# Designs tried in a protein design chat: VH-VL binders against q8ixk2r445to577. Part 175

Target 1, 133 residues: q8ixk2r445to577
Amino acid sequence: FFGMLQNKGLTDYCFDYNPPDENQIVGHQVILYLCHGMGQNQFFEYTSQKEIRYNTHQPEGCIAVEAGMDTLIMHLCEETAPENQKFILQEDGSLFHEQSKKCVQAARKESSDSFVPLLRDCTNSDHQKWFFK

## First folded at step 10 (VH-VL)

Design gc19 (framework fv_recaticimab)
Fold by ESMFold2-Fast, scan of step 10:
Structure gc19 (fold): chain C 133 residues (1-133), chain A 119 residues (1-119), chain B 112 residues (1-112)
Amino acid sequence: as target 1 above (133 residues)
Amino acid sequence: QVQLVQSGAEVKKPGASVKVSCKASGYTFTDYYMHWVRQAPGQGLEWMGYIKPNSGYTKYHQNFQDRVTMTRDTSISTAYMELSRLRSDDTAVYYCARSKHYGAGFDYWGQGTTVTVSS
Amino acid sequence: DIVMSQSPSSLSASVGDRVTITCKSSQSLLYSSNNKNYLAWYQQKPGKSPKLLIYWASTRESGVPDRFSGSGSGTDFTLTISSLQPEDFATYYCQQYFSYPTFGQGTKLEIK
């Protein structure tokens, strides 16, 4: 699977990554933004290693969640995907982070109008359902 | 056995375009990036860009962005690099080379395609 | 671009000599999460394509003789040939792959 990774509950929002420095893509948070057409910032690949890869950089970026955190951040992909970079995209659209046993949910940033993907206890909410478009 | 086989030498006039092919065999074409690197006579290596065969995504170096187009055909495991509006200083050997998605250098290279641009 | 600076530009040596080539990057190539340096070394003989010798700064590619070794971390790297053989006379390039690839300008190793 490859394309825009869109939320079922926030129907116009997609995974988005736009690092300020193209020579240093690591460490910034993945956000949700209005889905646009084909574009670098929103083009992701889901792999058989259960990675969500950012294709617009080489070596590729791989979305990760660090121990004890709930935010999705960009890391560099590795030969063997470490556990913190593995997400199971389930048949029902849930995106399950196996290491933490939590699901990726579309959420608002505090009181702002901005949205981000965060790890939350798994529910059957549409805000936890994702699909490639 | 992994092989990258490139198309033959080309001689072009200034203003023309050239399209070089790179046929991959011995591995799963869509599992590796394909890069293009050129080398002018007596000069060093200059990275031009890459294509990710799996998705078709391309990234070009700033110096080539407005003149280069990289494509691939997954049905025949072949990558292409087209350079337009050729100048005499585009005379070089053009190489394709593969890399893993996580980097680790360019482990296999094509034999190179000599492109000569002269009037 | 990450700038790679290689030295010397050329050197002359005899069979059996120990040769050291250096490479410096404009920013660190060390990724703290995996403790790897995103640096490769290549050998190129006249009329031939480059050949990968070393990756991850110090890992020797399969089939590359033991006399080739890489060392260094962060911004400073070296390629060493411990006992030069006739087939080693070539141009050597370092390359970073921490971001979009860039190469050093090359070091031409010539026979004395």
Scores: ipSAE 0.632, ipTM 0.866, lowest interface PAE 1.5, mean pLDDT 91

Design gc2 (framework fv_recaticimab)
Fold by ESMFold2-Fast, scan of step 10:
Structure gc2 (fold): chain C 133 residues (1-133), chain A 119 residues (1-119), chain B 112 residues (1-112)
Amino acid sequence: as target 1 above (133 residues)
Amino acid sequence: QVQLVQSGAEVKKPGASVKVSCKASGYTFTDYFMHWVRQAPGQGLEWMGYIKPNSGYTKYHQNFQDRVTMTRDTSISTAYMELSRLRSDDTAVYYCARSKHYGSGFDYWGQGTTVTVSS
Amino acid sequence: DIVMSQSPSSLSASVGDRVTITCKSSQSLLYSSNNKNYLAWYQQKPGKSPKLLIYWASTRESGVPDRFSGSGSGTDFTLTISSLQPEDFATYYCQQYFSYPTFGQGTKLEIK
């Protein structure tokens, strides 16, 4: 699967990554933004290694969650995916981060009108359901 | 046995377009990025851009963005690089080269295609 | 762009000599999460395509003779040929792949 990774609960919002410097993609938080269908910042791939790859850079970026954190940040992909970069996309649309045993949820960034994907305890909420468009 | 085989030499006039092909064999074409790198006579290596064959996604260096188009045909494992509005300083050898998605260097290169732009 | 600066631009040497080529990047190529340097070295002979010698700053590509070695970390890198052979006279390039590829300007190794 590759394309825009859209939220079922926040129906207009997609995974988005827009680093300030295209030559330094590491370390910034993945956000949610209005789905625009123009590729680039919203074009991701889900792989057989359970990675979510940022397809618009080389070397490719891979979404990760650092130990003890709940934010999704951009790392560089590796030959063998490390555990912090592995997400299980389930048939019900939940995106399960195996290392933390938590699910990716669309959430409002505190004190902001902006939205971000965050790790939360798994629920059956539509805000935790994702699909490629 | 991995091979990247490029099309033959081209001679063009200023303002024309050139399209170079790169046929891959000996590996799964869609598992690797295909890059284009050029080298002017007596000069160093200059990266132009890449295509990701499985999706068709392309990224071009800003120096070429307005004039280059990279495409591929997965049915024949071939990548293409078209450069338009040629100038004399586009005279160079053009190479295709593959890389892994995680970036391990360019382990295989095509033999190069000489493009000469002359009035 | 990440700028790669290579020195010297040319070098004359004799068979059996130890040759050192240096490469400096405008920013660190060390990725702390995997402790790898995203740096490669290539050899190019006249009329031929470049050949990968070293990747991850110090890992030799399969089939590359042991006399070639890479070292360094962060911004400063070195390619060493411990005992130069006749077939080693060529131009050598460093390349970063931490971001979109950029190359050093090359070092031409000529017979003395």
Scores: ipSAE 0.683, ipTM 0.887, lowest interface PAE 1.5, mean pLDDT 92

Design gc20 (framework fv_recaticimab)
Fold by ESMFold2-Fast, scan of step 10:
Structure gc20 (fold): chain C 133 residues (1-133), chain A 119 residues (1-119), chain B 112 residues (1-112)
Amino acid sequence: as target 1 above (133 residues)
Amino acid sequence: QVQLVQSGAEVKKPGASVKVSCKASGYTFTDYYMHWVRQAPGQGLEWMGYIKPNSGYTKYHQNFQDRVTMTRDTSISTAYMELSRLRSDDTAVYYCARSKHYGSAFDYWGQGTTVTVSS
Amino acid sequence: DIVMSQSPSSLSASVGDRVTITCKSSQSLLYSSNNKNYLAWYQQKPGKSPKLLIYWASTRESGVPDRFSGSGSGTDFTLTISSLQPEDFATYYCQQYFSYPTFGQGTKLEIK
């Protein structure tokens, strides 16, 4: 699967990555933004190694969650995906982060009107359901 | 046995377009990026861009962004690079080269296509 | 773009010589999370396409003779040929793949 990774509950929002410097594509938080259908910052690929890849820059970025954190951060992709970069996209649309045993949820960023994907305990909430468009 | 086989030499007039092909064999075409790199006579190597054959996604170097188009045909495992509005300084050998999709070195290269732009 | 500076531009050597070629990047090519340097070395013979010799700064590509070795980290890298053979006279290029690929200017290794 590849395309815009859209939230079922927060229906107009997609995964988005817009680093301030294209030569430093890693280290920044993945956000949610209004889906625009143009690809660009919202184009991701789900791979057979359970990675969520950001395809618009070289080298490719892979979404990761550091131990003890709940935010999704861009890392460089590796030949063998490390455990912190593995997400199981389940048939019900849940994105399950294997290392933490938590699910990716669309959430409001604290003290702001913006939205971000965060790790939370797995539920049946539509805010934890994702699909490629 | 991995092979990248490119189309033959081209001679073009300034202002024309050229389209170079690169046919892949011996591996799964969609599992690797295809890059294009050129080399002017007596000069070094210059990266132009890549295409991801599985999706068709392209990324071009800023120097070529307004003149280059990269495409592919997965049914025949062939990548294409078209350069328009040719100038004399586009005279070069054009190579295709593959890399792993996670950002890596170019492990196999085509034999090169000589493009000469002259009046 | 990350700028790659290669030296020397040319050198003359004899069979059996030890030769070294250096490459410097304008920013670090070391990614701290995996401790890898995103640097490769290529050999190009006249009229031929480049051939990969070394990747990840020091890993030798399969089939490449062990007289070729790569070293360095961060911004400074070296390619060494321990005992030059007749087939080694060629132009050598370093390349970074930490960002959009860029190459050094090349080092032409000529027979004395």
Scores: ipSAE 0.062, ipTM 0.711, lowest interface PAE 6.4, mean pLDDT 88

Design gc21 (framework fv_recaticimab)
Fold by ESMFold2-Fast, scan of step 10:
Structure gc21 (fold): chain C 133 residues (1-133), chain A 119 residues (1-119), chain B 112 residues (1-112)
Amino acid sequence: as target 1 above (133 residues)
Amino acid sequence: QVQLVQSGAEVKKPGASVKVSCKASGYTFTDYYMHWVRQAPGQGLEWMGYIKPNSGYTKYHQNFQDRVTMTRDTSISTAYMELSRLRSDDTAVYYCARSKHYGSYFDYWGQGTTVTVSS
Amino acid sequence: DIVMSQSPSSLSASVGDRVTITCKSSQSLLYSSNNKNYLAWYQQKPGKSPKLLIYWASTRESGVPDRFSGSGSGTDFTLTISSLQPEDFATYYCQQYFSYPTFGQGTKLEIK
């Protein structure tokens, strides 16, 4: 699977990564932004290693969650996916981060009108359901 | 097993365009990036850009962005690099080379295509 | 662009010699999250394509003789040939892949 990774509850929002420097893609937070249908900064791939890859850069970026954190950060992909880069995309659309035992949820960024994907306790909420377009 | 076979040598006039092909075999074409690297006579290696064959996404080095177009045809596992508005200093050997998604180091290279630009 | 600089630009040596080639990057190629250096070394013989020798600064590509070794970290890297063979006379290039690829200018290894 590859395409735009869209939220079922926040229907108009997709995973988005817009690095400040296109020559250095790591270390910044993944956000949610209005789906534009053009791919590019919203173009991700879900792999057999359970990675979510940012395909518009070389080396490719892989979404990760640092120990003790709840934000999704861009890291460089590795030959063998480390545990903090593995997300289980389930048939019901939930995206489960096994290392933390939490689910990715579309959430409002503190004190703002913007949205971000965050790790939260797993629920059956549509805000925790994702699909590729 | 893995092979990258490029098209033959070209001689072009200044202002013309050249399109070089690179046919891949022995692996799944869409699982690797295809890069283009050139080498002018007696000079070092210069990276031009890449294409990701599965999606068609391209990234070009700033020096080539206005003149280069990279494409591919997944049905025949072939990548193409077209360079337009040729100058005499575009005379070089042009290589295709593959890389893995996690690092642009090139384990297999094409044999090279010599492009000569002369009046 | 990350700038790669090699030294020396040319080196004369005899079969059996130990040869050392140095490569410097304008910024660190060490990625702190995986502790890997994004640096490769290639050998190129006249009229031939470059051949991968070393990747991740010190990992030898399959089929490459063990007389070739890579070392270094961050901004300073070395390629060593422990005992030169006749087939080793070639031009050697370092290449970073921490960002979009850039190559050193090359070191030509010549017969003395």
Scores: ipSAE 0.630, ipTM 0.873, lowest interface PAE 1.7, mean pLDDT 91

Design gc22 (framework fv_recaticimab)
Fold by ESMFold2-Fast, scan of step 10:
Structure gc22 (fold): chain C 133 residues (1-133), chain A 119 residues (1-119), chain B 112 residues (1-112)
Amino acid sequence: as target 1 above (133 residues)
Amino acid sequence: QVQLVQSGAEVKKPGASVKVSCKASGYTFTDYYMHWVRQAPGQGLEWMGYIKPNSGYTKYHQNFQDRVTMTRDTSISTAYMELSRLRSDDTAVYYCARSKHYGSWFDYWGQGTTVTVSS
Amino acid sequence: DIVMSQSPSSLSASVGDRVTITCKSSQSLLYSSNNKNYLAWYQQKPGKSPKLLIYWASTRESGVPDRFSGSGSGTDFTLTISSLQPEDFATYYCQQYFSYPTFGQGTKLEIK
């Protein structure tokens, strides 16, 4: 699967990665932004290795969650996906982070009206349901 | 066996454009990036940009952004590099080379296409 | 851009010699998450395409003779040819892939 990764509960929002320096794509947080239907910084690929790849740059970016954190951060992809980069997109639309045993949820960024994907306990909420468009 | 076969030598006048092709075989064309690297006579290697064949996404080095266009045709596993508004210092051998998504080291290269720009 | 600098620009050597070529990067090529150095080495003979010798700074490509070895980490890297053979006279390039690719200027290895 590839396309824009959209939230079922926060229906107008998609995964978005817009690094300040396009020549160095790692180390920044993945955000949610209004789906624009043009691909670009909202175009992601879900792979058989359970990666969510940001493939508009080389080396490709792979979404990861660092130990003890709840934010999704862009890392460099590897030949074999490390555990912190593995997400199971389940049939109900849940995006399950295997290493932490938590689900990706659309959430409001504190002290802001912007939105971000965060790891939360799995609750079957529509804010934890994702689909490729 | 993996092969990248490029089009033949070109001789152009300043101001013209040139389009070089690179036909891939022996692997799944859309699973690897295709890069273009040039080498002026007696000089080193200069990276120009890449195309991701599965999406058509391109990234060009700043020095070439306004003159280069990279495209591909997945039905014939062929990548193209067009360089416009040619100058005498564009005289070089142009190579296509493939890379994996997780690192731009080039395990296979085309044989090179010599482009000569002269009056 | 990450700048790659090679030394020497050229050297003359005899068959059987041990040859070392050095490569320096303007930024560390060591990725802390996987402890890999994003550095490759190529050999280019006159009129031919470059040939991959080494990737990840020290991993030898399949089919490359074991007299070729790569070492180093961070910003300083070395390519070593332990016992030079006639077919090894060529130009050698290092290349980083921690960001968009950049090459060293090359080291020309000539027969004495």
Scores: ipSAE 0.603, ipTM 0.861, lowest interface PAE 1.7, mean pLDDT 91

Design gc23 (framework fv_recaticimab)
Fold by ESMFold2-Fast, scan of step 10:
Structure gc23 (fold): chain C 133 residues (1-133), chain A 119 residues (1-119), chain B 112 residues (1-112)
Amino acid sequence: as target 1 above (133 residues)
Amino acid sequence: QVQLVQSGAEVKKPGASVKVSCKASGYTFTDYYMHWVRQAPGQGLEWMGYIKPNSGYTKYHQNFQDRVTMTRDTSISTAYMELSRLRSDDTAVYYCARSKHYGSHFDYWGQGTTVTVSS
Amino acid sequence: DIVMSQSPSSLSASVGDRVTITCKSSQSLLYSSNNKNYLAWYQQKPGKSPKLLIYWASTRESGVPDRFSGSGSGTDFTLTISSLQPEDFATYYCQQYFSYPTFGQGTKLEIK
């Protein structure tokens, strides 16, 4: 699957990655933004290695969660996916981060009105349901 | 046996368009990125952009973004690069080259297509 | 774009010589999470396409003779040919792939 990774509960919001410097794609937080259908910063791929790849850049970025953190950040993809970059997209639309045993949830960033994907305990909320469009 | 075979030399007038093909064989076409790199006579290598054959997603260098279109046909494992509104300084050898997703080091290159733009 | 600077632009050498080509990047090509330098070296003979020699700054591509070696980290990289052979007279290019690909200007290796 590839395309826009959209949230069921936070309607019209998609995974988005817009690094401040196109020459440095790593280390920044993945955000949620209005789905625009133009690819670019919202074009992701879910792979057989359970990666969520940022397809806009070469080498590709892969979404990761560092131990003890709840934010999704961009790392460079590796030849073999490390555990912190593995997410299970389940049949019910839940995006399960295997290493932490938590689910990706659309949430309001506490310091602003912007939205971000965060790891939370799995609750079956529509804000934890994702699909490719 | 990995091979990238490009179309033959082209001579064009300024303002015309040129479409170069690159036929891949010996590997799974959709598992590798296809890049386009050009080289003007006696000059160095200049990256133009890439296409992801599995999705059709493209990324172009800003210098070519308004004139280049990259496409592919997965049924015949062929990538295409079309450059429009040709100028004399577009005279160059155009190469296709493949890379893996984790890096854009190019392990196989096409033989090159010479494009000459003259009045 | 990340700027790649090669030196020298050309050099003359004899068969059997040790040859060193240097490449500098405008920013670090070392990714700390995997400890890899996103740097490749290519050889190009007149009328031919470039051929990959080295990737990850120091990993030799399969089939490339062991007289070719790459070294360096961060912003400073070197390609060394330990004992130059007649078939090695060519132009050599470094290339970064930490971001969108950019190449050095090339080093033309000529026979003395």
Scores: ipSAE 0.716, ipTM 0.902, lowest interface PAE 1.2, mean pLDDT 92

Design gc24 (framework fv_recaticimab)
Fold by ESMFold2-Fast, scan of step 10:
Structure gc24 (fold): chain C 133 residues (1-133), chain A 119 residues (1-119), chain B 112 residues (1-112)
Amino acid sequence: as target 1 above (133 residues)
Amino acid sequence: QVQLVQSGAEVKKPGASVKVSCKASGYTFTDYYMHWVRQAPGQGLEWMGYIKPNSGYTKYHQNFQDRVTMTRDTSISTAYMELSRLRSDDTAVYYCARSKHYGSSFDYWGQGTTVTVSS
Amino acid sequence: DIVMSQSPSSLSASVGDRVTITCKSSQSLLYSSNNKNYLAWYQQKPGKSPKLLIYWASTRESGVPDRFSGSGSGTDFTLTISSLQPEDFATYYCQQYFSYPTFGQGTKLEIK
């Protein structure tokens, strides 16, 4: 699968990545932003290695969560996906992060009007359900 | 087995456009990025941009973004690079080169296409 | 852009010599999450396309003779040819791929 990765509960929002500096393409947080339907910074690929790849950059970025953290950050993809870059997209639309055993949830960033994907205990919330559009 | 074969030399007038092709064989065309790199006479290597053949997504270096267009045709495993509004300082050898999705080291290069821009 | 600087611009050596080429980047090419340096070295002979020699700063590409070695980390990198052969006459380029690709200006190796 590839396309825009949209939230079922926060229905107008998609995964979005637009690094502030072309010379520092990784290490920043993945955000949620209004879906524009045009790909670009919202275009992602789900691979057979269970990676979520940012397809608008070379080298390709892969979404990761570092041990003990709950934010999704952009890492560089590797020939063999490390555990912190593996997400299981389940039949119900939940996105399960294997290393932490938690699910990706759409959440409001503290003290702001912006939204971000965060790791949370898995629930049946629509805010934890994702699909490619 | 892996080969990138480019189109032949071109001679153009200032203001014209040139379109260079790069035909891939010996691997799955859509599994690798295709980059374009040029080299002016006696000068070093200059990256121009890439295309991701699977999606058609392109990224151009700022120095070329207003004049370059990269496309591909997956049915014949061929990538194209078109440079418009040519100037004499666009005289160079233009290379296509492939890279893997997890890195931009270029393991195979085309033989190069010489483009001469003169009045 | 990440700026790559090579030294020397040219070097003359005899067959059998050990030669060293250096490359410096304007920012670190070491990615802390995988401990890899996003740096490659290429050889270009007159009239030919560049050929990949080394990637990940120190990993030799398949088919490249073991007299070629890469070393360094962060911002300072070295390509070493331990026993120069006649076919090694060429221009050598370093390239970063931590961001969008940029190349050093090249080092021309001339056989004395």
Scores: ipSAE 0.544, ipTM 0.858, lowest interface PAE 2.1, mean pLDDT 91

Design gc25 (framework fv_recaticimab)
Fold by ESMFold2-Fast, scan of step 10:
Structure gc25 (fold): chain C 133 residues (1-133), chain A 119 residues (1-119), chain B 112 residues (1-112)
Amino acid sequence: as target 1 above (133 residues)
Amino acid sequence: QVQLVQSGAEVKKPGASVKVSCKASGYTFTDYYMHWVRQAPGQGLEWMGYIKPNSGYTKYHQNFQDRVTMTRDTSISTAYMELSRLRSDDTAVYYCARSKHYGSGFDYWGQGTTVTVSS
Amino acid sequence: DIVMSQSPSSLSASVGDRVTITCKSSQSLLYSSNNKNYLAWYQQKPGKSPKLLIYWASTRESGVPDRFSGSGSGTDFTLTISSLQPEDFATYYCQQYFTYPTFGQGTKLEIK
């Protein structure tokens, strides 16, 4: 799978990563933004290693969740995907983070009008269902 | 056996364009990035840009963005680098080289294509 | 761009000598999450393409003789040839791949 990773419940919002500097690609939070497909900041690849890769940087970025955190941040991809970078995209559209045993949910960022993907207990909510467009 | 085979030497006049090819064999062409690196006579190595063959996405160094176009044809496992509005200081050996998506050294290089730009 | 600086620009040595070449980056090439340095070393002989010798600062590429070794971390790196052989006279380049690739200016190793 390669494309824009869109949320079923939060209509018209996609995974988005726009680092301030190409040399500072790691450590920033992945956000959700209106799907537009411009500037390559919304194009991701889901791989056989269960990674979600930021498709436009070299070396490629891989979405990760640090231990004890619920936010998705960008790390550099590795030859063998570490456990914190593995997400199972299930048939129902759920995106299951293996290391934490939680699901990725579209949520409003506290104290702002922006949206972010966060780890939450797995539910049947459409806000936890994702697909490539 | 991994091989990158480049097109032959070219002699061009200032203002012309040159298109260099790099044919890959011995591996899955779409699993590796293809970079272009040049070397002027007696000088060091200068990175020009890359193409991601599976998507066609390209990234060029700012020094070349205005004049370079990188493309590929996955049906024949070949990458292309076209440099336009040639100047005498574009005289160099042009190399293709592959790298892995997670970042790596360039483990295989083409043999190089000599491009000479003279009046 | 990350700037790579090599020293010396050239050196003369004899077969059997131990030689060292240094490389300095303008910012750290150590990625803290995997503890790897995104640094490679290449050998280039006249009229030939560069050949990868070392990657991840200290890992020898398959088929590269064990007299070649890489060391260093962060911003300072060294390539060492423990006992120089006739086929080792060449130009050596360091390269970072922490971001878009940049190369050092090269070190030419000449026979004394």
Scores: ipSAE 0.565, ipTM 0.869, lowest interface PAE 2.2, mean pLDDT 91

Design gc26 (framework fv_recaticimab)
Fold by ESMFold2-Fast, scan of step 10:
Structure gc26 (fold): chain C 133 residues (1-133), chain A 119 residues (1-119), chain B 112 residues (1-112)
Amino acid sequence: as target 1 above (133 residues)
Amino acid sequence: QVQLVQSGAEVKKPGASVKVSCKASGYTFTDYYMHWVRQAPGQGLEWMGYIKPNSGYTKYHQNFQDRVTMTRDTSISTAYMELSRLRSDDTAVYYCARSKHYGSGFDYWGQGTTVTVSS
Amino acid sequence: DIVMSQSPSSLSASVGDRVTITCKSSQSLLYSSNNKNYLAWYQQKPGKSPKLLIYWASTRESGVPDRFSGSGSGTDFTLTISSLQPEDFATYYCQQYFAYPTFGQGTKLEIK
């Protein structure tokens, strides 16, 4: 699965990663932004290793969640996916983070008008449903 | 067993374009990135860009963005690199090389294609 | 781009000698999350394609003789050949793969 990873509840928003420095892509938060259809910073790959890969850097970026956190952060992909980089994209569109046992939800960032994907307790909310476009 | 076999030498005039092929065998073509690297006479190795054969996604070095096009045909496990508006300083050996998505260096390289740009 | 500076540009040595080639990067190639350095070394013989010798700064590629070793971390790296053999006549390149690939300018090793 390749494409823009779009939210069912926030219908115009896609996963987006716009690193401030192309030589240093790690450590910044993945955001949600209006889907533009041009790929680049919104082009992701879901793999059989359960990774969400950012394909516009070499080595590829892999979305991760650090222990005790609820934000999705960009890391570098590894030969064997570490547990913090594994997400199950279920048939109903839920994106389940295996290590934390939580689901990715489109949410407003604290003290901000911007939207970000965050880990939350799993529900049947459309804000927790994702699909590749 | 893993092999990358490139097309033969080319002689071109300034302003022309050249298209080099790289046929992969002995592994699953779509599991590895294909990079293009060139080496001018007496110079070092210069990275030009890559294609991810599985998706067709490409990334080009800024020095080549306006003149290079990388494509692939998964049915014949072949990658292509086309360089347009050739100049004399494009004279070089052009290599394809594969890498893993997570980085690991380039473990296999094609034999190289000599491109000579001369009037 | 991450700039790779390699030294020396050329080196003459005899069979049996220990030789060292150095490589410096303009920024750290050490990724703190996995403690790996994103650096490779290649050997290129006249008229041939480059061959991967070392990756992750110190891991030998399968089939590479153990006389080849890599060391270093962050911005300073070394390739060592412990006992030079006639077949080691070649140009050696370092390469970073922490960002889009860049290579050192190469070290030409002459064996008489």
Scores: ipSAE 0.597, ipTM 0.859, lowest interface PAE 1.8, mean pLDDT 90

